# Ledger of designs, part 13: miniprotein binders against q9bqp7

Target 1, 240 residues: q9bqp7
Amino acid sequence: VPQNWFPIFNPERSDKPNASDPSVPLKIPLQRNVIPSVTRVLQQTMTKQQVFLLERWKQRMILELGEDGFKEYTSNVFLQGKRFHEALESILSPQETLKERDENLLKSGYIESVQHILKDVSGVRALESAVQHETLNYIGLLDCVAEYQGKLCVIDWKTSEKPKPFIQSTFDNPLQVVAYMGAMNHDTNYSFQVQCGLIVVAYKDGSPAHPHFMDAELCSQYWTKWLLRLEEYTEKKKNQ

## First folded at step 12 (miniprotein)

Design xd15
Fold by OpenDDE base, fold request of step 13:
Structure xd15 (fold): chain B 240 residues (1-240), chain A 88 residues (1-88)
Amino acid sequence: as target 1 above (240 residues)
Amino acid sequence: SPERLEEIIRKLEEAVKLFEEGKIEEALDILWEVMEELIELIEETGDPELYLILLRVIDAWDLIDEGRPEEAIRILEEAIRRLEELIE
């Protein structure tokens, strides 16, 4: 049990969409502060299993590609991920706010992969928006807040070269999602709360993406795990 | 300790059963725990056989992700057998 327990959901906020929700998605800029990001917390508190798997993968990739080849590969993966997120932001943005759609960004296997998911996405409330949890003292940049199949979700878009048909294969992605949810639900910049999460794993070859829906119960379970990771991070930083 | 190996065997047997029942997510949760326990034992003992067993558990996970559960089950059953041989 976390020592510093804090609820994921805010009882002071209504789950009902206020009719006054702006038609334009929120895009709050991330302020670079001394406050740790969700990503930083997770990276510094990886489990023994994750560390082992990552190291094994790295060694295998270096053996296959060489050191320079591996660096190039990792750079390309990063670039592809970035372009994918930019394309999604462009697709999900209202037409009135759409910068010139780079049509080339829309022609990717990853975009093809998520088309069936995008059909079920509506009511976009935030895109690439910063969240801050003042009490728990962490920040993050969430990809999207929208309705998926009529349920308001924090949506996190991921790219993978390997199939991830099960949520367990996404490792810390569920923790990232609930961390964003918990922060958003207690961030004064947001007038609403979210009770569900969605991880979408897109594939380069255009094969159908895997959606991992997280209901309120599952989010609560992962929230406890997130709090433990945050405590571990905090303790490690005190000892440095 | 033999007791730790017995617990790993028990968990793997449970995971196999869950895979056979189509409860893949629950089975993967157990495999995750098994991986942790194996890593800890390897760190303590340096036993190369346990390392090989860990690799087989990871391979089984990959096979599950690839939609090949029958092959994953076979690998896990072999891992169980190898662990039993270590206790004897």
Scores: ipSAE 0.834, ipTM 0.933, lowest interface PAE 0.5, mean pLDDT 93
Fold by OpenDDE base, fold request of step 13:
Structure xd15 (fold): chain B 240 residues (1-240), chain A 88 residues (1-88)
Amino acid sequence: as target 1 above (240 residues)
Amino acid sequence: SPERLEEIIRKLEEAVKLFEEGKIEEALDILWEVMEELIELIEETGDPELYLILLRVIDAWDLIDEGRPEEAIRILEEAIRRLEELIE
């Protein structure tokens, strides 16, 4: 049980976005503060299993590609992920950001992969928007807040070269989602709260993406795990 | 310790059962715990056999992700047998 318990949901906020919410998705810029990001917290508190799996993967990839090849591969994966997020932001943004939809961005296998998910996405409330949890002292940049199949969700888009049909195979992604959710629900920049999460795993080959829907109960379970990771991070930083 | 290995065996047997029942997510949660326990034992003992068993557990997970649960179960059953041999 977390020592520093804090609720994921804010009882003072409505579960329904107020009809008065602007038609334009929120895009709050991330402020680079001394406050740790969700990603940083998770990276610094990886489980033994995650560390082992990552190291094994790295060693295998270096053996296969060489050190330089592995660096190139990782750089390309990162770039592809970034481009995918940029493409999604462009697709989900109501403002045709006249940035020339680099038609090349939209022709990715990842975009093809998520098409069936995008059909069920509506009511976009936030895109690439910063969240801050003032009490728990963390920040994050969430990908999307929108309705998925009529349920308001924090949506996190992921890329994978391997199938991840089960939420467990997404490792810390559920924690990231609920961390963003909990922060958003208590961030004064947001007038509404979210109770559901969605992880979408997109595939490079264009195969149908796997959606991992997280209801309020599952979000609460992962929230507890997130709080434990945050406490671990905080303790680790005090001892440094 | 034999007791720790017995607990790992118990968990793997439970995971196998859950996989057979189609309770994949619950089974994966158990496999995750097993991985932690194996890693800890490997860190303590340096036993290469435990390392190989851990790799097989990971392979089983990958097979589950690939939609090959029957093969995953076979690998886990073999891992159980190998663990039993370590206790003897």
Scores: ipSAE 0.832, ipTM 0.932, lowest interface PAE 0.6, mean pLDDT 93
Fold by ESMFold2, fold request of step 13:
Structure xd15 (fold): chain B 240 residues (1-240), chain A 88 residues (1-88)
Amino acid sequence: as target 1 above (240 residues)
Amino acid sequence: SPERLEEIIRKLEEAVKLFEEGKIEEALDILWEVMEELIELIEETGDPELYLILLRVIDAWDLIDEGRPEEAIRILEEAIRRLEELIE
């Protein structure tokens, strides 16, 4: 059980937009500072299963491709992910036109993969926007806040080379989503809150992306796990 | 400890039942717990048979993600039989 429990939701905030809300999605800039990011916390507190799976994957890939081949492969995967996020930000911006878009960003199997999801996305409130939890002392950069099938969600976009039809196969992604959600709900840069999450796993070959919707109850369950990981991180840094 | 191996067997049997009932996410939650316990036992004992069982659990998970649940169940049932042999 977390020693320093904190609520994920803010009872002083509504999930409904005000008439005075801005017409363009929020994009709060990320500031460099000494407080840890969500991804740093998760990287430093990986479970035994994640460490085992990652190390086995690395060993098998190096055996198959060689050391240099593996380095090239991982660099390419990273670039593909970056381009995917850039393309989605461009597509979801209400001020984007076809003339302003890079045609090569839109010619991706990953973008084809998410088309059926994007049809259900509307009301974009934030894109590539920084969040900070002042009390719990962590930061993050969320991908998107928008409605999915009528529910306002923190949306996280992921690429994968393997099918991820079940949320359990996305490992720490649900923790990342709820960490962003909890930070946003208590961040003075935001006037609203979000109670649902969505993880979208896109595929290079254009196969239909898998959406993983997280209602408020499921988000609360993962929030408890996030708090434990944050506590573990804090204790490790005291002992380093 | 035979008691820890018996607990792993019980969890794997429950996971197989859940897979057969179509309760995939609950079954995967159990497999995640089984993987942790197997890793701990491997660290304590160095037993290569436990390592092979862990690989079967991982292979079954991959088969579930690929939409091949009947093959995944067969692999898990083999893992259970191997664990039972270790208790004898």
Scores: ipSAE 0.795, ipTM 0.932, lowest interface PAE 0.7, mean pLDDT 89
Fold by OpenDDE base, look of step 12:
Structure xd15 (fold): chain B 240 residues (1-240), chain A 88 residues (1-88)
Amino acid sequence: as target 1 above (240 residues)
Amino acid sequence: SPERLEEIIRKLEEAVKLFEEGKIEEALDILWEVMEELIELIEETGDPELYLILLRVIDAWDLIDEGRPEEAIRILEEAIRRLEELIE
């Protein structure tokens, strides 16, 4: 049980999405501050299993590609991920804010992969927007807040070269999503709250993406795990 | 300790059963726990056989992600047999 328990949901905010489709998605810039990001917290508190799997993967890739090849591969993966997020932001942005759609960004296997998910996405409220949890003292940059199949969700878009049909195969992604939810629900820059999460795993070959929907109950379960990771991070920093 | 190996065997048997029942997510949760226990034992003992078993558990996970549960089950059953041999 977390020592510093804090609710994921804000009872002071209405659960009802305001029916008014926001005309423009929120895009709050991430401020550089001393506050740790969700990503930093998760990276610094990886489980033994995660560390082992990552190291094994790295060693295998270096064996196959060499050190320079592995660096190039890693750089390419990051670039592909960035381009994918940029493409999604362009797709989900209102027409008025559409920067010139680089048609080349839209011609990716990852974009093809998520097409069936995008059909169920509507009512975009935020894109690439910063969230801050003032009490728990962490920040994050969420990908998207939108309705998925009529439910308001924090949506996190992921790229993978391997199939991830089960939420367990997404490792810390559920924790990231609920961390963003909890922060958003208590961030004064937002007037609404979210009760659901969605992880979308897109594939390079254009095969159908896997949606991992997280209802309020599942979000609450992962929220407890997130709080434990945050406490572990905080304790590690005190001892440094 | 033999007791820790027996617990790992029990968990793997439970995971296999859950896979056979189609409860894949629950089975994966158990495999995750097994991985932690094996890593801890390897850190303590340095036993290369336990390391090989851990690799096979990971391979089974990958096969499940690939939609090949029958092959994953076979690997887990073999891992159980190898663990039993370590207790004897």
Scores: ipSAE 0.765, ipTM 0.907, lowest interface PAE 0.7, mean pLDDT 92
Fold by ESMFold2, look of step 12:
Formats: structure tokens, sequence, C-alpha cells
Structure xd15 (fold): chain B 240 residues (1-240), chain A 88 residues (1-88)
């Protein structure tokens, strides 16, 4: 249990948009600050299992591909993820018509993989938008805020070369989603809040992506775990 | 200690039962806990048998994700037998 609990939802903020809310998706620029990012907090507080899995994976990949092959592989995986996110931002943005002409961006298995999910996505409110938690002092860059099957969600898009049909196999991704959600709900750049999360895992071969929906109760459970990781991070920095 | 190995066995037996009942996510939560305890024991003892058991738990998780639960269950049952041998 966190020593300094803080609610994921803002009781002073309406669930309904203000009448003056913009119809164009928000894209708040990311500011490089002294406060930690969600990703850095999670990377600095990895569990024993995560450390073991990553080290084993690295060793096996180096044995199979060699040092140079491993470096090329990881670089390619990063580039594929970046292109996937760019394509999704273009597809979901009403003002990104110029990106519609880049067939290389749209010709990937990952984009085909998410088509059935995109049919259920509407009402896009934010794309690639920075969030900051004013009280807990952390920052992030969320992928998307939109309705999924009628429920407003923070949506996180992930690529994977292995199937992830269960949320447990996405490791820290649920913490990342709720950290963004809590930050957005307490960020003065946003006039609305969200109660749900969605992780979408897309596959290179075009196989149907796996959605992992997180209702408010599940989000609250993961929020508690996120607060513990943030406390662990803070404590480690005090002792250095 | 034998008590810690017995608890790991109990958790693996519970996970197998949950996999058989189709309660996959609850079973995976247990496997995550088992991995942590095995890692701690490996750090304390340096026992290569515990390391091999950890690898079998990881293999079972991968098989679950691949939609091969019967194979995952057989691997976990084998891991349980190996742990029981370490106590005996």
Amino acid sequence: as target 1 above (240 residues)
Amino acid sequence: SPERLEEIIRKLEEAVKLFEEGKIEEALDILWEVMEELIELIEETGDPELYLILLRVIDAWDLIDEGRPEEAIRILEEAIRRLEELIE
C-alpha cells in the first residue's frame, strides 16, 4: 500500500466535456523537465522478473544474431514502432491528410493488425499528447484519447512479435496507461477526464491485434501499483 | 529452505488447477509470483536446478500465450516433480 495515496480521478473535474472544448484532437507538446517521465520511473523500478526476462532475452538474441545482428534487430524494432505510431496518428487525425499519401507508412502488418480495433474507435480527443501530474510531479506522452466501443479511454498502441492475448503478458503497460490517465485527469491543459484504459497489441504478420480493455475498477487497481513504483523511484533518488 | 520450496509447489499446483479451469489470468498472476520467489532462491543458493525450473515456468508462460495450454500444464507438472525431488 502507498504511503502517500492519491486518487486517479479528479473529483473537481466533470466527466462531460465543457461546451468550449475543441473538436480537434489535442496535441500538447512534450517539455523536457527535471521531473521524471512515466517510462523512466518504470525502467528504474523494474521487478526481479522483468530484469531476469530482459537479460535472458538479450543473451539468447546475441547468441542467435551476434552482437551486430542484435543491435540491428533492436534498431529495426524501434523504427517499426515509431512508424506504426506515426501511421496511427495520421489515420486518426482529421488534419493529417499529407500523411495519407505515404503508402510505405500504411503498408505494414501492424496497421493491418489493428484494422478491426480502429472500426470501434471514435471521438478522438488527443493524439501524441503530453500529460503532467501537477501534484505527483511526473510527465508522459500518451498515444491517444478516444472512445472505444462507446467508452472514453486512454489508448496505448504496442507492437509485438509474440502473441499477447492476456494483459499479464504486457507486463508494465497497464501501469503506463493508468499513469497517463492519472496525469491527464490532473493536468490543467485538459478540461475533461477519462475513466478507462485500452492497450492494443499489434502484430507484424497482420494477425488481429489483441485489445486489453481496463474499466475504472481495474484502472484503480493498477493505479495503486503505479503509485508504489513512483514511491520506489523517489526513494531510490533520495539515496543517491 | 524446504518451506519455501513447498510454497512454490503449492502455488504451481494452484496455477495448474486454474489453467485446467480456464482461469488463465489468475494462473498467470501466480506464475509471476513463483518467478520472483525462484529468482530470490537462485540468488541465495546458486542452485542450477532451481534455474532450470525457472526456465520451465517461463516456457510454460510462453506456451499459454501461444494457445498451447496442455503443453504448458505438462511442463508445470514436470517442474513440480523436480521441486519435490529437491525436498526429498
Scores: ipSAE 0.725, ipTM 0.906, lowest interface PAE 0.9, mean pLDDT 89

Design xd15
Fold by ESMFold2, fold request of step 13:
Structure xd15 (fold): chain B 240 residues (1-240), chain A 88 residues (1-88)
Amino acid sequence: as target 1 above (240 residues)
Amino acid sequence: SPERLEEIIRKLEEAVKLFEEGKIEEALDILWEVMEELIELIEETGDPELYLILLRVIDAWDLIDEGRPEEAIRILEEAIRRLEELIE
């Protein structure tokens, strides 16, 4: 168990939007900070299984493509992910017109893959927005806060060339979601809170994306695991 | 070491039962634990048979994600038999 347990939910905040909430999604700029990001904490505290799977995947890809081919492949995958996130931000932004959207962004299989999920998404509150947990001292950049099937969620968009029908196959993504959620719920830039999470895995071939909904109880379970990872990170940095 | 191998076998048997019952996520949670224990044993012993068993567990996970649970179960049952041979 974590040494310094802290609640993910803020009892002094509403889980429902105020009547006066703005119609334009929040986009808090990420500012450089001495405190660690969620992704850095997770990268520095990877489990043995995650390290093994990553190294095996790298070795197999290098064997298939060569080292230079692998570098090009990973660069392209990163670019595809970036364009996917840009397209989703554009699609979900009320300020964008169809004319202003990059047509090449809309032609990806990943965008086709998420169409059935987007039909269930409404009430967008935040897009590509920074969060900071001032008490636990970490920062992040969340993808989206919106309602999914009537539940306000922190939504994380992921791309994959392999099927991920079970949340267990998304590795650290649930920790990322709850870390953003906890930060947002305790960040003075936000007047509301979120108690549910959603991980959406989109596929390159356009196959229907897999949604992984996380209710409040599941979020609390992953929050405990996130606190342990943050604690582990802090202990490592004390020894530096 | 035999105690740890026996624990891994019990966990794999439980996972197979859960897969057969359609309790996929619960079974995958067990496989994640099994992978950790196998990695630790491989680091301690360097045993190439344990490495091959770990690869079969990973293959079974991939088959589950692909919607091929009967094949995954067969692979896990083979992994159990190989583990039993190591302790005999």
Scores: ipSAE 0.791, ipTM 0.931, lowest interface PAE 0.7, mean pLDDT 89

Design xd4
Fold by OpenDDE base, fold request of step 13:
Structure xd4 (fold): chain B 240 residues (1-240), chain A 88 residues (1-88)
Amino acid sequence: as target 1 above (240 residues)
Amino acid sequence: SPERLEEIIRKLEEAVKLFEEGKIEEALDILWEVMEELLELIEETGDPELYEILLRVIDAMDLIDYGRPEEAIRILEEAIRRLEELIE
């Protein structure tokens, strides 16, 4: 049980779309601060299982590709992920703000993979927007807040070369989603609340993406795990 | 300790049962716990047999991701037998 409990949901915020929903998605810039990011917290508090799997994977990849080949591979994966997020931001942005869509960004297996998910996405409220939890002292950059199949979600887009048909196969992605959700729900820059999460795993070969929907109950369960990771991070930093 | 191995066996048996029932997500949660317990035992004992069993558990999890649950179950059942032999 976390020592410092904080709720994921804000009872003072209504789930009702205020009639004044801006026609333009929110895009709050991330400010460089001493405050740790969600990603940093998760990376520094990885479980023994995660560390073992990652190290085994790394060793196998280095054996196959060599050290330089592995560095190149990692760089390419990172670049592909970045391009995918840029393409999604362009697709989900209102048409009036669409700069000339680089048609080349749209021609990817990852974009093909998510097409069936995008059909169910509407009511985009935020894109690539910073969130801050003032009380718990962490920040993050969320990918998207939109309606998925009529439910308002924090959506996180992921790329994978391997199938991830189950939420457990997504490792810390559920923690990332709920961390963003909890921060947004208590960030004064946001006037609304989100109670659901969605992880979308896109595949390079264009095979149908796997959506992992997280209802309010599942979000609450992962929120507890997130709080424990945050406490571990905080304790580790005090001892450094 | 034999008690820790018995607990791992129990969890693996439960995971197999859950897979057979089609409760894949619950079974995967248990396998993650088993991995943690095995890693702890390996750190304490340095037993290479436990390391091989851990690799089999990981292989089973991978097979599940690739939609091959029957093969995963078979691997887990073999892991259980190998653990039983260590207690004996």
Scores: ipSAE 0.722, ipTM 0.900, lowest interface PAE 0.7, mean pLDDT 92
Fold by ESMFold2, fold request of step 13:
Structure xd4 (fold): chain B 240 residues (1-240), chain A 88 residues (1-88)
Amino acid sequence: as target 1 above (240 residues)
Amino acid sequence: SPERLEEIIRKLEEAVKLFEEGKIEEALDILWEVMEELLELIEETGDPELYEILLRVIDAMDLIDYGRPEEAIRILEEAIRRLEELIE
């Protein structure tokens, strides 16, 4: 149990209507801060199971590919993820036209993989937008806030080379989603609140992406786990 | 730590039952807990057999993600048998 519990939802926003915004989605710029990002907190507080799995995976990949081959492999995976996020922002932005899109970005297995999910996405309210939790002192850059099957969600897009049909196999993705959600719900740059999350895992070969919907109760459960990770990070910082 | 080995066995048996019932997410939650306990026991004892059992649990979790639950169950049942031998 966290020593410094804080609610994920903001009661002051309970009366705000959730509505589709046909205009331009929010894109709050990320500013340099001394306070930690969500991803840094998570990277610095990995569980012993996560550390073990990561190290085992690294050693097996280095054995298979060699040290230089592993570095090239990981660099390419990072670039594919970056391109995927760029393509999704372009597809979901109302300011994009067919002429302004990089056709090469739109032609990928990952984009094919998410097509069935995108058909259920509407009312995009934020894209690649910064969030800050003033009280808990952390920042993040969320991928998307939009309706999925009629529910307003913080949506996180991920690529994977192996199937992730169960949320239990998505590592810290649920914590990332709820951390962004909690920050957005308490960030003065946003006038609305989001109570649901969605993790979408896309596949390079175009296989149908796996959506992982998180209702408000599940988000609250993961929020507690996020608070523990943030607390652990803060304690480690005090000892530096 | 016979009590801790017995707890791990009970958790693995519960996970197998849940997999057989199609309650995959609950079973996976248990396997994550089993991994944590095995890692702690390995740190405390240095027992290489516990390390091998941990690898079997990880293989089973991978098989579940690839849609091969029958193979995952067989691996978990072998892990249980190996744990029982450690108590003996």
Scores: ipSAE 0.751, ipTM 0.914, lowest interface PAE 1.0, mean pLDDT 89
Fold by OpenDDE base, fold request of step 13:
Structure xd4 (fold): chain B 240 residues (1-240), chain A 88 residues (1-88)
Amino acid sequence: as target 1 above (240 residues)
Amino acid sequence: SPERLEEIIRKLEEAVKLFEEGKIEEALDILWEVMEELLELIEETGDPELYEILLRVIDAMDLIDYGRPEEAIRILEEAIRRLEELIE
């Protein structure tokens, strides 16, 4: 049980976006400050299992590709992920804000993979928007807040070369989603709250993406885990 | 300790049951716990057999991701047998 409990949901906010919410998705810039990002917290508090799996994978990949090949591979994966997010932002952005869609960005297996998910996405409220939890002292950049199948979600887009049909296969992604959710729900820059999460795992080969929907209950469960990770991080930093 | 191995066996048996029942997510949660316990034991003992069992558990999890639950179950059952042999 976390020592420093904080609710994921804000009882002072409406679960329904106010009709007065601007038609334009929020895009709050991330301010790099001394406050740790969600990603940083998660990376610094990886479980023994995660560390083991990652190291095993890394060793295997280095054995296969060599050290330089592995670096190149990692760089390419990162770049592909970035391009995918950029493409999604372009797709989900209102036409008025559409930078000249680099048609090349849209021609990816990952974009093909998520097409069936995008059909169920509507009511985009935020894109690539910063969130800050002032009380818990963390920040993040969320990918998207939108309705998925009529439910307002924090949506996190992921790329994978391997199938991840179960939420457990997404490692810390659920924690990331709820961290963003909890921050957003208490960030004064947002007038609404979100109670659901969605992890979308897109595949390079264009195979149908796996959506992992997180209802309010599941979000609450992962929120507890997030708080524990945050406490661990905070303690670790005090001892450094 | 035998008690820790017995607990791991119990969890693996539960995971197998859950897989057979189609409760894949719950089973995966248990396997994740088993991984943690095995890692701790490996850190303490350096037992190569436990390491091999850990790898088999991981393989089973991977097989589940690839839609091969029957094979995953077989691997887990074998892991249980191997653990039982360590207790004897």
Scores: ipSAE 0.722, ipTM 0.900, lowest interface PAE 0.7, mean pLDDT 92
Fold by OpenDDE base, fold request of step 13:
Structure xd4 (fold): chain B 240 residues (1-240), chain A 88 residues (1-88)
Amino acid sequence: as target 1 above (240 residues)
Amino acid sequence: SPERLEEIIRKLEEAVKLFEEGKIEEALDILWEVMEELLELIEETGDPELYEILLRVIDAMDLIDYGRPEEAIRILEEAIRRLEELIE
């Protein structure tokens, strides 16, 4: 049980979308502060299992590609992920706010992979928007807040070369989603709250992406795990 | 301790059952727990046999991701047998 329990949902906020919500998605800039990001917290508190798997993978990749080849590979993966997110932001942005769509960004296997998911996405409320949890003292940059199949979700887009058909195969992605959700639900910059999460795993070859929907109950379960990770991070920093 | 190995065996048996029932996510959760317990035992004992069993559990998890549950189950059953041999 977390020592510093805090609710994921804000009882003071209405679940009902205020009819007055601007038609334009929120894009709050990330302020670089001394406040840890969600990603930093997760990276510094990886489980023994995750560390083991990651190191094993790294070693295998280095054996296959060499050290320089592995560095190039990791750089390319990062770049592909970035381009994918940029493309999605362009697709999900209202036409009036569309910067010059680089048509080249839209021609990817990852974009093809998520097409069936995008059909069920509507009511975009935030894109690449910063969230801050003032009480728990963490920040993050969420990918998207939108309705998926009529349910308002924090959506996190991921790229993978390996199939991830189960939520467990996504490692800390569920924790990231609920961390963003909890922060958003208590961030004064947002007038609404979210009760659901969605992880979308896109594939490079254009094969259908796997959606991992997280209902309010599942989000609450992962929220507890997130709080434990945050506490662990905080303790480690006090000892540094 | 034999008791810790017995608990791991129990969990693996449960995971196999859950896979057979089509409860893949629940089974994977158990396998993650098994990985943790095995890693702890390996850190304590340095037993290379436990390390090989851990690798097989990981391979089973990978097979599940690739849609090969029957092969995963076979690997887990073999892991159980190997653990039983360590207790004897």
Scores: ipSAE 0.718, ipTM 0.899, lowest interface PAE 0.7, mean pLDDT 92
Fold by ESMFold2, look of step 12:
Structure xd4 (fold): chain B 240 residues (1-240), chain A 88 residues (1-88)
Amino acid sequence: as target 1 above (240 residues)
Amino acid sequence: SPERLEEIIRKLEEAVKLFEEGKIEEALDILWEVMEELLELIEETGDPELYEILLRVIDAMDLIDYGRPEEAIRILEEAIRRLEELIE
């Protein structure tokens, strides 16, 4: 239980009267500041189980590939993730019209993996957009805000080489989603509120991606866990 | 202590029951708690048998993700038996 609970939804805020009808999704640039990012908070407050699993995975990979092989593998995985996000931003943005990029970006197994999800995505309101929680003082860069099956969601795209059919196997991804949601809901750059989340896990071989929908109640439960991690981070930083 | 091992056993038994009932996500939540408790006990005791039991719990969780719940249940039942032997 966090000592300083704060609501995920901003009850004092609503859509602006006669809300703007933008034809282009929001893309707020990320600005350098001293405020911690969601990913830094989560990385600095990993649970014992997560640290154990990460180190075990690392040691097994190094045993199989060697240290240099592991570094190359990790670099390639990172690049694939960047290309995946770049492709999705291009697909979901009416502003991205370069034919040559579309052809190269669409050749990924990860893009094949998410096709059935993309059919249910509409009303894109933000892509690769910075968020800041102006009260709790943290920042993030969210992947997408759009309607999924008619519900406005913060959507987080992930790649994985292992199946993730259950949200319990997605580690801190639910915390990332609710942290972004809370930040967006308390960021004056955004004129709307988001109540739901979606984690989409895509696979390299093109197998159908697993969606993990998070309704408002589930988001509230993970929000409490996020607040505990943020509190832990703040206390750790204060003791530096 | 025996009391902490008994609590881990009860949680594993509950997780097996939930897997058998098809309540997969609830069972996985319990297994994450079991991992935490095992890691704490391993740090305190250095017991290599507890470390091996932890690895079997991890293997069971992986099998659930790969759609092999009957194999996961068998591994968890063996983990329970091994924990019971530590109490005896």
Scores: ipSAE 0.689, ipTM 0.895, lowest interface PAE 1.2, mean pLDDT 88

